# Designs tried in a protein design chat: VH-VL binders against Uncharacterized protein AF_1118. Part 1

No score or structure here was measured in a lab: all are predicted.

Target 1, 158 residues: Uncharacterized protein AF_1118, of Archaeoglobus fulgidus (o29147)
Amino acid sequence: EDFSMDAEQLAVVLLKNTISNLEMSNKFVEILDNSGSDSVYQNLWGVIYGALAVMAVNNEVTTALLDEVSKSQELSSKVGDAINSLGENSTVVFGDVNGSKGLTLILRKESEVLQNGSYPYSDNETLSEAYARVVAEFTSRSVDFIVKLFSKIDEAWV
Below, numbering starts at 1 at the first letter of every chain, in headers, positions and changes, except where a header shows other numbers; antibody chains aren't numbered by Kabat.
ipSAE, averaged over its two directions, is called F for ESMFold2-Fast, E for ESMFold2 and O for OpenDDE. V2 adds 0.75 times the mean of E and O to 0.25 times the DockQ between the complexes of E and O.
[cut] stands for letters that were removed.
Atom coordinates printed by the task and the answers are left out, and those that the model quotes come from them; centres of patches stay.

## First folded at step 1 (VH-VL)

Design D1 (framework fv_duvortuxizumab)
Fold by ESMFold2-Fast, scan of step 1:
Structure D1 (fold): chain C 158 residues (1-158), chain A 123 residues (1-123), chain B 106 residues (1-106)
Amino acid sequence: as target 1 above (158 residues)
Amino acid sequence: QVTLRESGPALVKPTQTLTLTCTFSGFSLSTSGVGVGWIRQPPGKALEWLAHIYWDDDKRYNPALKSRLTISKDTSKNQVFLTMTNMDPVDTATYYCARMDYGDYLWSYFDYWGQGTTVTVSS
Amino acid sequence: ENVLTQSPATLSVTPGEKATITCRASQSVSYMHWYQQKPGQAPRLLIYDASNRATGVPSRFSGSGSGTDHTLTISSLEAEDAATYYCQQWSSYPLTFGQGTKLEIK
């Protein structure tokens, strides 16, 4: 019962975080749209583009997690229990270091890929098209991450 | 190009503390996603994971040995340290340090290993 | 803890033949890696995440499997392949290794 409430509270926190990140993503897109392709902003674009990609991946991961949690009372309970236990034992429940650290590691890798990749956006590609491409690139990774994360949670609770 | 080298005492008396140093080149622990772990192998036995540390100072220990182990790093010197207290003859083993790098998702692997340093625990 | 059991414990094969090593886990494994260790040497990463060859590893090495059962296959064995092979899971803590399979080439 308490675990059910904890899972619901977690879902609310994750939802609020997703909304906050979406609002910040919209602000960064607006800034980039207004900056143009000016060479003065090349380094700034790289940094903002990287941050935007991290936020996009985080939004997709959070949304996918909330969707999966909402589909199953058992999953909601397990996720709540696992998160509540993370600080109590030396055993890591969510993958490598812990759930939040593993997610941070993945997000940092995606940022590094983008910083080493294509910016500015391609010839004849608008910033909104570039953003859509970046989001699409990471959607599959986000979904696979969530699936594998839930598999690890199931393994930990056997 | 990537190299790791373990150093420390070859002989340790029972109840003493062991301190090992891993010195590496060809990568930096300031790079996101990288880490260094310690693995040991008693003579003729299997590999046993002891501990690891990531670039952002996150640390994990084998629960069976956690009360005896401390892992730390000096990023500026490209060094990782392992301290193990209350040594016992059963801790006689070759101790390896190895680089960790993350894959595409939620996992890491030990991709480059040092040569190992042999530690014998006897009176 | 997730216990990894390798079979066979020892395998003797002739150059040019195929060798198959199996790793069975007591719990499902999301990420399985394989290492090669020659006598007196440090382990070397061979296969990561079930089926991906590490840098510099010959194409005759391949990995497969999912869940609790994973397999390392070495096609067309060469004399230099004589070593002990270890599987390792990166799914839960503590990280664990199999007991090893010793491959002898006659």
Scores: ipSAE 0.000, ipTM 0.492, lowest interface PAE 16.2, mean pLDDT 70

Design D10 (framework fv_duvortuxizumab)
Fold by ESMFold2-Fast, scan of step 1:
Structure D10 (fold): chain C 158 residues (1-158), chain A 124 residues (1-124), chain B 106 residues (1-106)
Amino acid sequence: as target 1 above (158 residues)
Amino acid sequence: QVTLRESGPALVKPTQTLTLTCTFSGFSLSTSGVGVGWIRQPPGKALEWLAHIYWDDDKRYNPALKSRLTISKDTSKNQVFLTMTNMDPVDTATYYCAHSGYEYVWGSYPFDYWGQGTTVTVSS
Amino acid sequence: ENVLTQSPATLSVTPGEKATITCRASQSVSYMHWYQQKPGQAPRLLIYDASNRATGVPSRFSGSGSGTDHTLTISSLEAEDAATYYCQQYDSWPLTFGQGTKLEIK
């Protein structure tokens, strides 16, 4: 029942995994849209859709989230368990199958979130260095946003 | 529901170019997260991955063979193509195409549906 | 490249026994898949992402492991399980397969 990661570590892991795997987040949105029959869920779909785009994690635990979206405590526990189970693999997206796609998606998301900037690939950076810089910048801006998303989910259920 | 079938010449001569076609049904290569790979297997030997193409036309090649390989797709016809230049007797193998996607576990991309394979013999 | 080494190369067991096949990677693997190939047939997905059983695969097949060491286990082996088994990683380019383990049933 205890959540063992702090908000800053959670933000980094969620942003890396979510941005690398936005396509799966869209599938979760579709599944939720077809499963919500209670009127209370209707008002929360927007919040849930936004949260899922941010909290998608790279392991089998994410497939179980659908059963737990109606329960604030279960959702929080599941996210914590997923992050803990991923270990170092969740933070190493450069140079693997998700490496290039992760860099592309995070750069696009940074542009959308910050509204004012693009994060162009620098001539003096390796791909790994550029990815680390973008993740650090996005994380510093996004910690409060992610914490607020979790708070809204918790408040909506209780 | 998902089926793939390879087609191409059964015999090619050394130095010629091989072109294989994978025709599939039950999925679309316009669907986000979907890809198709090519894998070969020489008689009595292990499987060897050759190339992969994604829904967004992103392409990956085995570096050992990259200079000889081209993968492409025709999304509207549900086809993926593999071209291999300068064929050699050691390229004699059964060639498979296989479906992969993000639907299982994000980024894992298992080859969940395979064609039956097409045998290519390289001999003069 | 990430080299996958399977052991044993050949395994002979009797029906009802447990078969264990190992795959050791030269680099850490989080996305390890297992395939079954019977003579004259295309490979069939058994296990994806180390431990998840593919649709239609009997419960006697299980995968485990993390990092560089992964294992495929077949509990209560049946005659129809005679095949060559391959591990495959999807962590880095190029994608690589193990050399295969041939399972023979006495």
Scores: ipSAE 0.000, ipTM 0.487, lowest interface PAE 16.7, mean pLDDT 67

Design D11 (framework fv_duvortuxizumab)
Fold by ESMFold2-Fast, scan of step 1:
Structure D11 (fold): chain C 158 residues (1-158), chain A 124 residues (1-124), chain B 106 residues (1-106)
Amino acid sequence: as target 1 above (158 residues)
Amino acid sequence: QVTLRESGPALVKPTQTLTLTCTFSGFSLSTSGVGVGWIRQPPGKALEWLAHIYWDDDKRYNPALKSRLTISKDTSKNQVFLTMTNMDPVDTATYYCARILEYSSSWYEGFDYWGQGTTVTVSS
Amino acid sequence: ENVLTQSPATLSVTPGEKATITCRASQSVSYMHWYQQKPGQAPRLLIYDASNRATGVPSRFSGSGSGTDHTLTISSLEAEDAATYYCQQYDSWPLTFGQGTKLEIK
């Protein structure tokens, strides 16, 4: 439960600073593997899976990952529910699941951060700079590595 | 002390199926985060990753060879098996098994202990 | 796949000299592993996660780099260092190795 209160912070740290740092990614997995979870955590899971799908498409990887996500009714449902709960009040949102190109990162200035599902960036950083940095951090890891990581976290969730 | 050792036939005819066994000690595949993989090296050439299997039966295959490869384990016997179908002279190589770690605090998907290798020659 | 290109393909040096081996990735790599393979032997893990020495590896070996460019340095070569060295990435599937750099002692 205490962990559920930190889920937004953990997701933001993972995407903003963590993917390119293996030790921090391992720490995130350890926390999630040993924690209970609630609907807040589930909603952030959908956002993370959405970012993963956009990364896969943008990196021109095979559609195997997208096919795997598409086959899972549970994952598709989680992604849909998470996006719907956050709304489209974000600076960078593409909220359609067709071809999985429909999901992108939800970025907000630190001064404008919502309590859930937003990735903060400095008020001195441009949106373009923030997007490029977060995408680069997320894509610095292999898609299969990220899929494996999220599969382990999903197992801990249930 | 971690040790791994490969075993299997030294000679295989074209179109036959190769089965290799990796027997290990000093660790268990019942331990979370631990796996065993197979890497081959044709004479005078580079290392090529083939497949690996983790403690939880998660399997990964080299896409170039996936249709020909099957990896499996017997956790109670400390053994991992690789089967490769439709052998060709170009598959002549030294085949290694090695320990691979997942979700460690220091690193991912590197091979920290290796067997001595077993040479497989494919000829008629 | 992420293609790793090592340079040079062959390096001939005198004992006591410094050797530098580079590994260039076609896609960014967060951390690079390095292996040493002596003639007739299995590979041995030398460096992991870019810069960490594996157990029992002499301090003359060091790794550095990030992104597409990674380097293995041997600061004072000894006769026993004659071997082929391989880089390996794990940021993308399939796992890939460089083509190898053969280090010969003159």
Scores: ipSAE 0.000, ipTM 0.489, lowest interface PAE 15.1, mean pLDDT 67

Design D12 (framework fv_duvortuxizumab)
Fold by ESMFold2-Fast, scan of step 1:
Structure D12 (fold): chain C 158 residues (1-158), chain A 125 residues (1-125), chain B 106 residues (1-106)
Amino acid sequence: as target 1 above (158 residues)
Amino acid sequence: QVTLRESGPALVKPTQTLTLTCTFSGFSLSTSGVGVGWIRQPPGKALEWLAHIYWDDDKRYNPALKSRLTISKDTSKNQVFLTMTNMDPVDTATYYCARTYYDFWSGSYEYFDYWGQGTTVTVSS
Amino acid sequence: ENVLTQSPATLSVTPGEKATITCRASQSVSYMHWYQQKPGQAPRLLIYDASNRATGVPSRFSGSGSGTDHTLTISSLEAEDAATYYCQQYDSWPLTFGQGTKLEIK
């Protein structure tokens, strides 16, 4: 194994990265409102849309991961601290298994809004190709993180 | 169409190293969620899991035998290998390789859906 | 490690009867799987994730349970069901199997 971080740090990095991606996506949506028919912005839109759609589709996986984290007092505390450090609008609670699902629900709703938005998403070959690549990439990464995180948690519990 | 087949020596002397090969068809170890494990069964005894390798080259070993085991794969040839050092008569068993599929969408984990027929390894002088 | 204890060790039943095999884990199990092994053959997957029947497995086989207690039930037993049955868990490494339950049909 080449992971230099323990299960606690992996969980913190995963959740912080997920929230950072959501913030980045929101900023790009604001920019795209004023972009018009620019091909560069159309390609960026496809990538962002694909990433959020994958997060929504991976809802069960994200929920299972957060539920597992919630079973550890130490992991829950560290994850909560990392989220709280992100800023004034961090409203994630981990006290109960149900609380850990709040983040997943927020990501799902955001993806639904983007999927049904009136932004310049196109089914042409260029956008479809970029979308497929982003979906494959994020799916693979999500599986890798979950398998390795659970393995590290299992090793710590021996 | 999914098949697995174990191969290796039928007889091994004490202190020697055992090398087993699992050759499979009908699936690829480059497919996300797929893994292959090794399980052994001494005559008349229960099943014992030995080692596992996944599509992303992550490896897991039974802690009781970890210092003696190495698992590896050749994805292009559809082969998985197991080496076990310092063989002892108590290691006499039928050795199986078997496929796992992790379905991350439903959360299914580590069940062996297809098995090889097994290869019998006898350790004696 | 998570130790799985099966009971009974052996069971003798008549065709048409029901057999119940219990697997008790030393730690909670979310993913209990069941295998059938006939003499001289490799094990065959019967049930995965506690209650899901594997492809090609007859409907008379069913699994139930959660936490530390899981059961395999075989209704309307047939002569071909004579075998040793094993449970297996995932929830912790290493993967472990029960010691097996031998089912004999009269």
Scores: ipSAE 0.000, ipTM 0.487, lowest interface PAE 17.0, mean pLDDT 68

Design D13 (from D9 with heavy chain H99R R100I D101P Y102D F103L G104Y S105Y E107D W108Y Y109W L112Y; framework fv_duvortuxizumab)
Fold by ESMFold2-Fast, scan of step 1:
Structure D13 (fold): chain C 158 residues (1-158), chain A 123 residues (1-123), chain B 106 residues (1-106)
Amino acid sequence: as target 1 above (158 residues)
Amino acid sequence: QVTLRESGPALVKPTQTLTLTCTFSGFSLSTSGVGVGWIRQPPGKALEWLAHIYWDDDKRYNPALKSRLTISKDTSKNQVFLTMTNMDPVDTATYYCARIPDLYYGDYWFDYWGQGTTVTVSS
Amino acid sequence: ENVLTQSPATLSVTPGEKATITCRASQSVSYMHWYQQKPGQAPRLLIYDASNRATGVPSRFSGSGSGTDHTLTISSLEAEDAATYYCQQYDSWPLTFGQGTKLEIK
């Protein structure tokens, strides 16, 4: 299914509620994992950062939390079709389409020669399975960070 | 500045377990992309990589020694630990810990090294 | 594993001369790293990513090469350069070091 989540709506949900419910946590992961657009992922981080900046001005969160969101944005993953734009090699980009924000990883089987910057994957996996898992892994790291961040926001609300 | 220092027993009997501690300053393993590795050098021989650990607790072991090695960290204390089981006289070596700089995606080199700690395995 | 073979095993040179140390890999290596180890001391990073000098390393040290053949060159040797030099790769799993080249200054 096409990615239909409104990044603005997701940010509002995250800002108003702590992700303590497994169903909500799973839904957030599902939305990010099904994103076929690098632009949507970037817009999500931008909306979250903007909302937190407004909350910081209102003394609802600390500026240290904005710094953590900014760092996470630098490691944001490219999902879906963006991988194909880099050619038919084993390359995964974590960042924007130009690779200026984040990491570029080259996927190699564990039994093969690793290139500088390569990310190993099991000989039992297909390349497509490895792409999906690596994207999900970095997306999960971003989700874990956001869950942790919003848990702290709940504690800091005035 | 960045400093690392190894500590542990100077003498180990065959079949015993060796535990080494690397204590460091000037950087933190809470920083994304940073790691610490262990390398050993038998007297008059080449360097041999043993294991490394990254900020995110990703662990890699030399396949030749994997069944005998455990690497762990205490980020709050700036310490990395290496445990090696079933010690043998051929494991007699100087053991070094060293920093892996801010290159998460696999540019692995060691930019700062501890002075080394000598471990003799003898009955 | 990717076996790194250094040559020569021992090199004796006069101050002011050029020294060349070769590291031959059994599998292709895109970027080689080099270390200097003086007697009784820990190794010191000299060159990383084939040709980048580490902080504080004099310009007389340079690295070059690609594929299976890599070279460390010291253009004008000084007495303080007497040491054992090691190459290291992580282009192929697992991380390996060469056996070392001992450089003696006469």
Scores: ipSAE 0.000, ipTM 0.484, lowest interface PAE 14.9, mean pLDDT 70

Design D14 (framework fv_duvortuxizumab; at its last look DockQ between E and O 0.03; V2 from the best seeds 0.00; counts 0 for: pae E 21.1 > 2, placed apart)
Fold by ESMFold2-Fast, scan of step 1:
Structure D14 (fold): chain C 158 residues (1-158), chain A 125 residues (1-125), chain B 106 residues (1-106)
Amino acid sequence: as target 1 above (158 residues)
Amino acid sequence: QVTLRESGPALVKPTQTLTLTCTFSGFSLSTSGVGVGWIRQPPGKALEWLAHIYWDDDKRYNPALKSRLTISKDTSKNQVFLTMTNMDPVDTATYYCARTGETYLFWGEYAFDIWGQGTTVTVSS
Amino acid sequence: ENVLTQSPATLSVTPGEKATITCRASQSVSYMHWYQQKPGQAPRLLIYDASNRATGVPSRFSGSGSGTDHTLTISSLEAEDAATYYCQQYDSWPLTFGQGTKLEIK
């Protein structure tokens, strides 16, 4: 199974619908400020796909996107739910991590603990280290994760 | 070899509609990522972007002129068209069509890498 | 609209000298494109994405910058470099060009 060609085609389509990575980030922020309707979320769908497609090659856009998603409880929940549908063994949460805004990847079996307000990091791991690890894990799974994410978000809203 | 060439009327009366054709060769507007845009330049002045069309028929317009502009394509004939309504003497300019996306995919987004020679449109009574 | 202001408006230099052209944006720009236009000709892409030279462009042309200030540098100027130079941004709609810098070779 080779995802490289499909991911490249998706990236071309997504980037074409965004002037630049910076503009994608700016439009994401703009849309989040006016959240609350189906049309807003449908517009955001394209922006989310585009941002995720370039996250492995543009850390500035990734950081800005994660910061803004974490400020929107409703959007963070919806995106998190879509990402969580990727599999039984992983859960990704956008939001506040013990006072730090960011992305958290947790194991499915730990989701009950996280739902009760617990954050998934080891006794030997600081919050900064946990955040860095999650970001690195996200980027290392880039092609397969993005392809699966696109499919799951599409299925959730079609 | 890649070429683009603009064609259309050299003289237009005020209030009339201008239609320009861009005919190209050496690439296809069915190729993913490729697009063609229109840019104009009044005598002695700067470049102004007007409109852009992509391989998938997606269209973008300069908001200042959007109500007056229509961009379209005929992929099988390698042609892109621009229609501009209600022409005014201030619209007197050289009109260019130019390609994006073929050479610099993922890099050089909206870099116009090959340009037509331009066609001069004078708007006067 | 992101307004691009080029400076200087006109620049007169002798062959072999270095020319520096600045493009200042009213809003931050991640990457700037640069074009060369000689009298009676269509523009020619020179630099894309801030610092990359387009195909066939001599190495004496270089671009740099980020945010609101971007620069085109032409080292060891040749007589054939006499032209008007334009910057272009694509970070926001609509696509905009600078007003141009006319480079004259003495």
Scores: ipSAE 0.000, ipTM 0.485, lowest interface PAE 16.9, mean pLDDT 68
Fold by ESMFold2, look of step 2:
Structure D14 (fold): chain C 158 residues (1-158), chain A 125 residues (1-125), chain B 106 residues (1-106)
Amino acid sequence: as target 1 above (158 residues)
Amino acid sequence: QVTLRESGPALVKPTQTLTLTCTFSGFSLSTSGVGVGWIRQPPGKALEWLAHIYWDDDKRYNPALKSRLTISKDTSKNQVFLTMTNMDPVDTATYYCARTGETYLFWGEYAFDIWGQGTTVTVSS
Amino acid sequence: ENVLTQSPATLSVTPGEKATITCRASQSVSYMHWYQQKPGQAPRLLIYDASNRATGVPSRFSGSGSGTDHTLTISSLEAEDAATYYCQQYDSWPLTFGQGTKLEIK
């Protein structure tokens, strides 16, 4: 319970949580796209909070890990400000190019776990297979939503 | 560990009033969004919803049976009660209590996620 | 009252095969719940809000559908899946259940 797991253990847990959250996010994006109007995006805070609330409620492990690793849990209500800083601080957010610290260390370990190919996600899929499936769905069904979201975020934060 | 347990008489005569008690542990009806419902199942037949009570005392009844049903709770004792008047042999069934609402604020509304083992009530002379 | 009619009434299937159970509602249902009940036991929640698996439910169980037509699919059936399955709606009062589909494993 002291939560002293190493970066590889954290990477496996984070990948499982990321896959689950992307599956829920894809469903949420479908609902928003089916609404058929830009009025949904004028309340972008509500959309962001809704998605984060569903993820947190559906996956308590993700919430606990975010509290330990990223300290993002407490500021979930202010997630919008982080997007403004992302482009200007991408090296700080992701760590160094070598992946020796920060999020690039975790990302490198996630890549190593996916290259292994034997970690289970479910009875029918490995982590690698599940991750490929959800990424493909996200890119094929959410590209227009992501473009529109980013174009509207600047308007919402002015 | 979440559990619910039904208790009450196994035999009831026609026209009598049945009172069933649901005693539970591992959760509280002081928690926002949590509720307990009653569902019955006649032998070899489908499930029939009877009543539901929320933590804030909001109560709902099956309208076909509403004149005969009363649901109430005692939050401090972790108990929910169902009273059903004017019992008839067609009311012979296994009666279950079940929980709703603990898991998710946005999802699973009126999903009965934990059930008691059931208590069989026979209505006969 | 929103009447839920399940089909087939009974289904006999070989282990490893796929079973599909249909629930037709007399009024539109946005999200359906599904339960499994083995003889002598209380029902167990399988699927809530159309497609979400309850805790501890194997991934071979999945739900789909919208409007008046909803389905529960069980892929790669196991012997322990022999049970009666019920759909449940909450879009309108009263809460109603389907009449049940008995799944037998050969």
Scores: ipSAE 0.000, ipTM 0.462, lowest interface PAE 21.1, mean pLDDT 73
Fold by OpenDDE, look of step 2:
Structure D14 (fold): chain C 158 residues (1-158), chain A 125 residues (1-125), chain B 106 residues (1-106)
Amino acid sequence: as target 1 above (158 residues)
Amino acid sequence: QVTLRESGPALVKPTQTLTLTCTFSGFSLSTSGVGVGWIRQPPGKALEWLAHIYWDDDKRYNPALKSRLTISKDTSKNQVFLTMTNMDPVDTATYYCARTGETYLFWGEYAFDIWGQGTTVTVSS
Amino acid sequence: ENVLTQSPATLSVTPGEKATITCRASQSVSYMHWYQQKPGQAPRLLIYDASNRATGVPSRFSGSGSGTDHTLTISSLEAEDAATYYCQQYDSWPLTFGQGTKLEIK
């Protein structure tokens, strides 16, 4: 996905969250572990948002592909390199902790819209409201993955 | 295994109120993202969405029928209720409850992945 | 509301042939769900998010589309595929279904 997308497009992407996301996320971590890059987890935002991007493409085919990738050192390395590149450019693409640019800006703006309580979000739910629900669910269901990522990051910085 | 089952009267007189109960198992309405909706289908006709209730007690209604519909839940009993007032013969249909929350789309939201078998309601004098 | 119009209303196809059902929305839909309903049964989720097969759905079923045009395709029909198919959108309230396409197997 292109993270230069607008808020509405982002909402659509994030709506692609499934119960199998944790499984895919675990597979993604496996891929990263096999990437051969010791610094792969140092790009915190890149890794996290990269995982989110992978999760946003949820389908059985994707799962099968991830399985195949995880079995290939070469492919795992390529994915690792891609994630590192993404991480190194995370500020541009994903923004910063202040939500001043990139994906974080979009998320912040979306949050503002949701909090405004305007008519379009009160009596007639929009895609943005659905997005809000997805975000909540994603956060709830991805705790294990997040813990795993952070544990790996900790190891990476040792 | 996730299951839903509709229950209620098979026959309702015009102007009376219909109360349906959806009893489910295999999932909980305390789970974030989960919802249960009611959909009806007149004989030989298409599906019509009626109402939806989420885990957080947020509710949505078909605008055309909103004034007549009330959806509620008892999470502890794994039940969702639908009341529909001022029933008319035109409301004769099979009424289904169905779950959202376990699909690829925002955890199944708005995609009804599991349905009850439906309960037929006939409105007649 | 987002009105969904399916075409054709009825479709008669020989086993082994391809069937294509279209769902046109009055407003753009990001994703579309598809349901299969056999006579005397409740609807069954078939495709979600335009192109994802629900659990247990054979690979011969596929979905595609964007914007206002969405398609359900059955690559090689089997007798058991005789049913009415419905599209459904979730982009806006109220949730709406297509009027249905009755698929008959010759």
Scores: ipSAE 0.000, ipTM 0.577, lowest interface PAE 12.2, mean pLDDT 77
ESMFold2 (binder alone), look of step 2: mean pLDDT 91; pTM 0.936

